VHH binders against Formin-H (forH). Designs and how they scored, part 2

Target 1, 361 residues: Formin-H (forH), of Dictyostelium discoideum (Social amoeba) (q54n00r34to394)
Amino acid sequence: VSLNEIIDLDREFELLLDKLAIEDPIKRKQMQSLPDISKRTLLEQNKADIYRTVKHKGPIESFADVKSVISSINTKHVPIDIIKTLRIHLNTADRDWIQSFLDNDGVQPILNILKRLERNKNRKRKEHSILQWECTRCIAALMKIKIGMEYIASFPQTTNLMVLCLDTPLIKAKTLVLELLAAIAVTDRGHGAVLTSMIYHKEVKKEITRYFNLVQSLKIEKNAEYLTTCMSFINCIISSPSDLPSRIEIRKAFLNLKILKYIENLRADYNEDKNLLTQLDVFEEELSTDEQLNSQQGTQIGIEDLFSQISSRVTGTPSQQELITLMTHFQRMSSSNLGLGVWTLYNALANQLEDELKIHP
Key: E = the ipSAE of ESMFold2; O = the ipSAE of OpenDDE; V2 = 0.75 times the mean of E and O plus 0.25 times the DockQ between their complexes.

## First folded at step 1 (VHH)

Design e11 (framework vhh_etentamig_d1; at its last look DockQ between E and O 0.01; V2 from the best seeds 0.00; counts 0 for: pae O 16.1 > 2, grease 25.2 > 24.2, off the site)
Fold by ESMFold2, look of step 2:
Structure e11 (fold): chain B 361 residues (1-361), chain A 122 residues (1-122)
Amino acid sequence: as target 1 above (361 residues)
Amino acid sequence: EVQLLESGGGLVQPGGSLRLSCAASGFTFSTYAMSWVRQAPGKGPEWVSGISWSGGSTYYADSVKGRFTISRDNSKNTLYLQMNSLRAEDTAVYYCAKYDSRGYLAEYFQHRGQGTLVTVSS
């Protein structure tokens, strides 16, 4: 008898604080610091309201319960109104609710809807596009909070399923997807995920080359907001890496798709659209800037740095003595009265050798 | 901050009708269950009716079943109570109240409005 009659006062008091909607951490700590007598008094004063008289007190279904939300979207068929309600709640929920949603794998049911929509074509396509759009708006809502952005950027399946949405006929959805992918691409962990997802898009959609459909859309689509967002996305994935070689390599894929011709056409067709023209200017300015940097990098290496690199590679190999012999020839000819003519001849012979090696590797 | 503003009360004769409204702000109205609670002069609060977040499920106290209808318009963030066949016993201040995320009514004063007075008298 005895010990089983003891009430866990702290547990009952914590439940009372929940019932009273006392969520402020400072206030909760102050109340948990109350003497046990005070806690018992508060429990007694509120006991009747907790247990007495109200016949249908609850629970009455609220969508905001994390388990209820996940249950309602983790089904084979999800009505569009439920996804719209989720979007609204995700945009207004506090950080703790969002954290709980993420911790309970709430993103996965949203991704499962997108996956099913990709697999199930040819039935009520407009309805599918609208549901697809609302799902991406849910992802957008999560990305407004730092913990949501970090989760989305770190979860590779998300960007893979988002890029497949680029084939939707609904221009608003295409535009939103590109906006979200650009935001992800700016993050440290998200840039690589976005680039990899564009390879996944090529493979799933049987694209000729990566980015082909994206660049082709600059010719096909007429919506100015889409065109601006598409160019902004392209600029973001090119400019996000801090190192010049990475930017050059990413940009090369677009140059090979003849994007400069599409840019020329867009300038002509949208010659008074300031937002689009700005993005076109960014692409061309960054191309020019990086071409200048690439030229400077090629001319700024010092002679001693070059010798150090060459020496490091040949030291301890049979080529070391041959290098010494070659440099001895350079040393002797550096004092020659033949002047610049000697060096131009050496360069001409070196160029001839390199050309011959390309023919006969 | 959660704000609830009740309106539509007044003086009505027995057998009459009134429609109460509750304008909600400061929270995502469309994702929470809502209720009407009333308090007659000199008495404690009495739960009257409740409605699920979508409006798909409605609940009533036995004292009002068949006479009152709860509804909501999530596009306008508004809760309604249609009160028909009013009786003198329905005289009270009517409050709308928000359920918490777990589906329980928060009864510690923090999330209720000022109320609207309904008087049923000849």
Scores: ipSAE 0.088, ipTM 0.671, lowest interface PAE 5.0, mean pLDDT 81
Fold by ESMFold2-Fast, scan of step 1:
Structure e11 (fold): chain B 361 residues (1-361), chain A 122 residues (1-122)
Amino acid sequence: as target 1 above (361 residues)
Amino acid sequence: EVQLLESGGGLVQPGGSLRLSCAASGFTFSTYAMSWVRQAPGKGPEWVSGISWSGGSTYYADSVKGRFTISRDNSKNTLYLQMNSLRAEDTAVYYCAKYDSRGYLAEYFQHRGQGTLVTVSS
């Protein structure tokens, strides 16, 4: 699933079919073939129906009263059916209803459910995974509307609990969470919230480093759609900042976790998956482009820093004596009256040797 | 150019109260969500509280929930933090921050003002 699919009409209409309990595959296919204008009309009619008073089996008796809906989900034990009903309603409710829901802290009960599920993770049952999935879909429904996306992007409270859902055994739930986080990360407000949430994830999950579990999932998970979405999310958080230093810093965390090795393995294992290969290409191309751009900004690394790096790698090895000899040659060159020309000649010889030895930067 | 100026800190005894203010300029204050972030001596920055651009939604760290109240006056371009039932653990320099693509703490480091020092001691 792409970021565009999160917002599209067809996905919203499919949720309406769920609301109407249309389970017949033939009937679903027939309704999905309706023109866009017909789908929009049905969605608008359903919104009007939701605002009328309905006699319901559950505690959500009226969708017109936002506070009653919030009260129905703000209990210690919320039935899955109530959250499913809320999720369907959030996909069809008008802007004013959603604004009232957000303003009256309607998101907080959903977050409280996710927090309880994380607390009881060692007791995970099928019901817990389904409830986590339905809560995540409620968040997805809110993100389809600009005010909902802005709410979620403005504060890391929601994204903090979304990232904890990544440990779920439901692959479709992991995939949806990463799709939503990627959509949030490409917004100016949301990028910071997502970065903050990944730090929170590290602290709660006791990761050795930030992104450790995420990068490990590239080896563990065998679902191509998940892997594509995971790489897309990684690419979004790295490339969203317009400034080079921020991109380099974020990417460094992934490079330190040996993501390039996992990318190589994914290319071998999924050699015909065009969507996944595209995301792998994006990662490597942006890395190359940023490295070139960083080099073009001049020698940010000073002579002392470069020597320190060389010295630390060579000291205590058989190459130490050869490095001392090379430095002695450079010392003599630096005191000569030959100037720039002799340094240029050494560089030309070094370039030729590197070509012969197949050493590439 | 974004400018944020905090004030209202001082020395207060445990159980006391203080009201912090943040005067904002250089951007359209009413369209941005705002946060309070604090940094205790020798510790990293900690997010304390957040408020939506309209003032309709407020959020708090668990450590301050029920004790602190965030508010804003968009007509004055000013953010407030009412701090009640103060504890020794609340001792920190308090900064106000605007959300940005570089993270909610990026403005704290990038638009680093003087902040306002709150010391809670007997």
Scores: ipSAE 0.000, ipTM 0.153, lowest interface PAE 18.5, mean pLDDT 75
Fold by OpenDDE, look of step 2:
Structure e11 (fold): chain B 361 residues (1-361), chain A 122 residues (1-122)
Amino acid sequence: as target 1 above (361 residues)
Amino acid sequence: EVQLLESGGGLVQPGGSLRLSCAASGFTFSTYAMSWVRQAPGKGPEWVSGISWSGGSTYYADSVKGRFTISRDNSKNTLYLQMNSLRAEDTAVYYCAKYDSRGYLAEYFQHRGQGTLVTVSS
């Protein structure tokens, strides 16, 4: 690479930084320290010609203007290069720019793209997957800063669309989505969102049960990084609640999917993968710890919470109506002449069913 | 304790308009996305609309898109739903809902209030 080429690159890159309205000296210095290949990539992606191909109602001259950027992506047909450029910019933009982007609903167009892609899954799978991945990367970029994370975690629709991206054939994309969801799940506000989204996923993808496809991926997938990320995600959603009953309940869903069997297999197959083994250990250790705690303190779950748990399990399933019928029956019988005896009978039946399950796991 | 109080429901004629309100308390309202959910008699709950914590992003079910508008005032801890061009099929109890931070799911959202009845009838 000739000295002249280097000089030209630096100059062009400086102009790009100006164009991107990166005014923070610290950030500029950081950007200037990027590898040449990264600089070139950024320059290529930010070439004006990329914007000309998009029939926008207005000329997009610079990413300095948040509104222009949002307008450029708020179209029915967004070139992938525009999204790539956005991704790059989001990774380098200062806080104020990101704030402005969020304030002007910059995330919505990204979500709209994802929504559209989900609806059109049958067409040109590869290009769509790439676009989906780039959108996800934009979200990832936003989540790198506190305000972005808070924004994304605070709106369930974002996580709903994110979980649908788990069906992508791109292993890197799947991994990224799980990473993001895990990050969201460890936040106070995000945990519920992620759980809700997993229910949403079940409904949309017609899973047999919540987390089914996720757990099956532990069986089917061979990529160690993905598997590690998958387990990490699972550990995050189980361990995030501070209350023991919640953890037990969430974990139980995974246990019912025979995750322990798959963990055993993974230990055997990936005995040299430290990262994966660590996640497997975390799962088992936390399981053991919570079991011990539960045995010592007992599960103090309020009746209302129990109902909520039951409802959450059956809502959206064929069992929902059956539960309603059963609950109606409980209501009726609770006021019957049987008094407390009715509950004894119900408990007897429940115990029989549990015994049956032990015999036929 | 999280409290949500819906109001503004009533009887309206087809094509009419109604504005629902939800007063929230017991949590930091401005930091949570909120939704409206409705339940018609004999039917399951249906998600109607959602709004981000900042109010910058809004989402609508296809059935209400273009007719309903969700908004919020974080200074008043209040969620709104402007319903225009109401139809008979919009008849339902409308609930304000928050995401369940406890890890339990009740339908779409947790901590819904008593609801407010909207009846669209000629």
Scores: ipSAE 0.000, ipTM 0.196, lowest interface PAE 16.1, mean pLDDT 82
ESMFold2 (binder alone), look of step 2: mean pLDDT 83; pTM 0.844

Design e12 (framework vhh_etentamig_d1; at its last look DockQ between E and O 0.01; V2 from the best seeds 0.00; counts 0 for: pae E 22.7 > 2, off the site)
Fold by ESMFold2, look of step 2:
Structure e12 (fold): chain B 361 residues (1-361), chain A 120 residues (1-120)
Amino acid sequence: as target 1 above (361 residues)
Amino acid sequence: EVQLLESGGGLVQPGGSLRLSCAASGFTFSDYYMSWVRQAPGKGPEWVSGISGSGGSTYYADSVKGRFTISRDNSKNTLYLQMNSLRAEDTAVYYCARWGSDYLRPFDYRGQGTLVTVSS
């Protein structure tokens, strides 16, 4: 056996694992440890082309023809093995096949499955979560090429149904949905769609406020990949707008949910997780940078928004009591006989203090 | 009111050519995938060709690939099918069809059809 044959075998076997959707890292490592003879046997057993067109009267649809595929998934009950086969085909189909699938409205049957799962009495059953998982993987496959991404980002209702999948107990499905929503949110047309879909999620799921369940999941979920992806999604929707007022407005929703306390707890609990810590740092650094830019733009910011920003930073930290004491002094000063003069003096002292701190950090 | 009106059918010898037209009205033509479907006497409908709303992607059944060309002119709201190297098995009524969102009936509107007869 030559070195070229060994390298070719490993590449072919990785492709087979991808085609079979074997994604568990432990299972993939175990399968990569198989003897070469076993790997070749599995490759030979799986050379059959299940996507070949079969022209017959049977109920089974060919996956080579777009019409046959759409017909096979456009039914009241779709077996999960059909959706798994579709996922595999979407990952291997050429651009023209994908374009035809999009043009024939092939996404809608996938969305209809997601709609029916939301209306079913057994919404949290394991079989429903696996079907949701496979449907989101079909959407992911479409998004791997530019025409699919543009279609999904612009397609009505896709992001609405995707956000409803965030309630699944299957952590890998939650994680994938957030990855896909983040990818959509960075596109020009997709950002608004994702924001609107989070409002839709609040309305359908009777959420207290927008993003409430998302932020609560930072405490509830213990999977580091999920937590990293969740923070990355939050960072994406805040940072995508180029204008400062939009970023401040979106971020305010998360600050009002006390996300900084959740971030503090995550730093303590995952102090060695580089990927998660990076996303936590991004949130706080972007907050600090935008606060600095906002201060440069002066008094156009309302008093209520400014106090909200300050409160969200110090609530739940040791500095909270010091801020309360300072605000109590300001409250009493607002009744001062000197009026504007007192505020002017305090501003002058604050500026002097800031100047002193810059000189002697 | 959605309307699709096919024209351009007729009698042609084997190896000949025809160009079918479909005039569309009552909807935003450029938003819809359009297709040609044919029905031979005594047979069920057969999808022939399809084209995206922009015209950027075209699709053909294996039986017509290389001989038929679908096109559209969105400024004239018109769908076309250029049919070359016609064979006797191409004899059928040809329908212009709009792809709909009803997944039980994928083509929500079609015209009355135009008859193509390929005969010696």
Scores: ipSAE 0.000, ipTM 0.094, lowest interface PAE 22.7, mean pLDDT 76
Fold by ESMFold2-Fast, scan of step 1:
Structure e12 (fold): chain B 361 residues (1-361), chain A 120 residues (1-120)
Amino acid sequence: as target 1 above (361 residues)
Amino acid sequence: EVQLLESGGGLVQPGGSLRLSCAASGFTFSDYYMSWVRQAPGKGPEWVSGISGSGGSTYYADSVKGRFTISRDNSKNTLYLQMNSLRAEDTAVYYCARWGSDYLRPFDYRGQGTLVTVSS
């Protein structure tokens, strides 16, 4: 019996004595000295009175003291009903209460539960999934308030444990996890946290590559709401960065996993699901737009910058004179009005030479 | 074993610059996203910046965007943070971090930290 279990038993028993109006100090002392088994038996026999007292406060004794609430969920064996009560309270609590909850590490006990569920994932699978669902809903409740979203987006420890829930058989739980991760990914701080968490997911789940299980779920899952949410999450992590190189790098991981083939299959199987089709369209349209933008950026690279880089590497080497000779040829070609064709020919020859050098490194 | 060693911290005046370095060993550095996280006196840890394994993607907290630049040299297994236009509120211990090794602590694969003090 843990110290928290002993404290809970003694507190509940004291509430029973108060409810029964037992005020005699000698009788209270005698009853408090009973063995734990006897105390539990008396509590069960008077369950209606205890239930009526506790029901006014829920399974958590009081929400007025944030630290006592955190202590009640920071136990080795947290009942599902306590987490449900916490979730309900988090949805209605004011900003000051939530701030105090975050400041006193109230998220940590929820993460401890998720960590224990991952360690014991082969035990009591149904209860396991329900507890993951309630813990995820507590995180969702916190994210409804700006300070909660900022807290979760700032620290990958929370998103690391959230991604582990993606292997749950409870479709509504994995759908909610992806919705929350997508919301985090579109924040300035949260995008990096989510990308880091997907690496963590690869390590823990022993994926062949990052995102493998996520992309495979597009083939395995037959739930349209999940598929829509999954595509939305993928679109969010790819498109949230404002810079083109970041979007290309992230998208490349999905393209390498043959996501375009899965998108084709999803269009065929869900041809009338407007929400899913919209997310598939978003993926393909953003890919097309970024490919066009990537091609355009290549034409805007400054000649002076490229030359400065070449010059710094070649100056003082035996190749310096050859570079001067090559630049002299370019100067003559530029002044000769020979046009684009000569430059195109030189580029073709350079490509051929580079291919030969790659064969003989 | 995984080791991360930060350096480059010190006392600097407001508006000044510092460059932090983190030497990584014991893992394939280029395979991992790396982060800088700081902890100011009396406050909790704050994620500052992150960089993809290839170095192609970089991310910043709003508080440092436009002032700090994260970079890496995979050939030397080294992570960098260039800090410009430093403010008093940037005073903190700065940690190099590889995430994912601890569910509860973002700093499980982190270094010993390097102290940055911004004051005259």
Scores: ipSAE 0.000, ipTM 0.164, lowest interface PAE 18.7, mean pLDDT 76
Fold by OpenDDE, look of step 2:
Structure e12 (fold): chain B 361 residues (1-361), chain A 120 residues (1-120)
Amino acid sequence: as target 1 above (361 residues)
Amino acid sequence: EVQLLESGGGLVQPGGSLRLSCAASGFTFSDYYMSWVRQAPGKGPEWVSGISGSGGSTYYADSVKGRFTISRDNSKNTLYLQMNSLRAEDTAVYYCARWGSDYLRPFDYRGQGTLVTVSS
């Protein structure tokens, strides 16, 4: 074997490891230390349509054949190895193959598996979680390229099934799902999809409010990576809209769930975790920024929205009755013979009060 | 400790070019996918580009495809983003981000960012 051949092998193998997203340094080193024959075998398996080794009546030349094989698998006992093989192939396949995969509804069998797993949750077998994770990894593989990302982001059932995977006991899987959802959320079409899916999650999981379980995870989970990912996801969904009111509303939901309290706790408990702290900082900074913007931009907030905000602040406080009285007064005066003059007077008073506040913060 | 430090941002005219750098430390740089994400004022974050550990695979958002080039020097633990034909809409804070182990993690491990302003 020529030196060049060895070099080429190592290079190709490195590329394979990249495609397979083997990022664990220890694992990567272990794999790099494999005998050449093993490396070649792995490369060959990934170059060739690895689905040919799947029990099939003939050679698998297209995804249609793969789909047939997957569909022929007993829904109750999907071999994890098949999904793993698919994952590997998805990571190494060229664009044309991926396109073909998508065109032939290749995502659907994966989703069907996820759906089935969700229905059978009562059988929390470790194997089930692994299968779910492998399915999610297939989705992740697709999302590495634009066409896959776009497809996944636009596929109606994908995000719904993904969010349901958040209840898996496998921390890596939960983390992955959040990462993928975050990635989707930053896409133009994907943000709405993720929000909708979070509503779906609320309904299916019978959450008290949207995002409840997610925020509670900040309280109960101890895995720093997961927590970081949670916060990253939260930051993504809040910050993705270009519209300030939308961001405010989304954030409000989290604020109402006392996320700031949990953030404070996380800062204290994970003061050496730079990644987590970064996400926490992002949350707080964006909060502050948006508050500033909201204050500067004479809130083209619709009157209704503004009222809702005020109402939410004063409800349950002694100010509630005062607000009601004031609003009643507005109602009465708005129809008075003073016409627009009444508003001028109100604004004058408001300005005076603001000035007073500046003096007496 | 994982650290990512972006640099190279600044003011540039439309049609101009800029090269961003990200210095990585605290991990085996070559083992990880890296990405650039950006956040424009008043807008949410946007994924811009990604690159495999070896640099053999690169990915781009449609909005920057053909104009931006992601690269890396693993010997220097540095990620790059060559930005050509810059447009006003490219104005944003650009972040370097490490992808999660075996997964996409565009925002979990990002730096403080560097501001790119494209203005006449």
Scores: ipSAE 0.000, ipTM 0.180, lowest interface PAE 15.6, mean pLDDT 81
ESMFold2 (binder alone), look of step 2: mean pLDDT 83; pTM 0.838

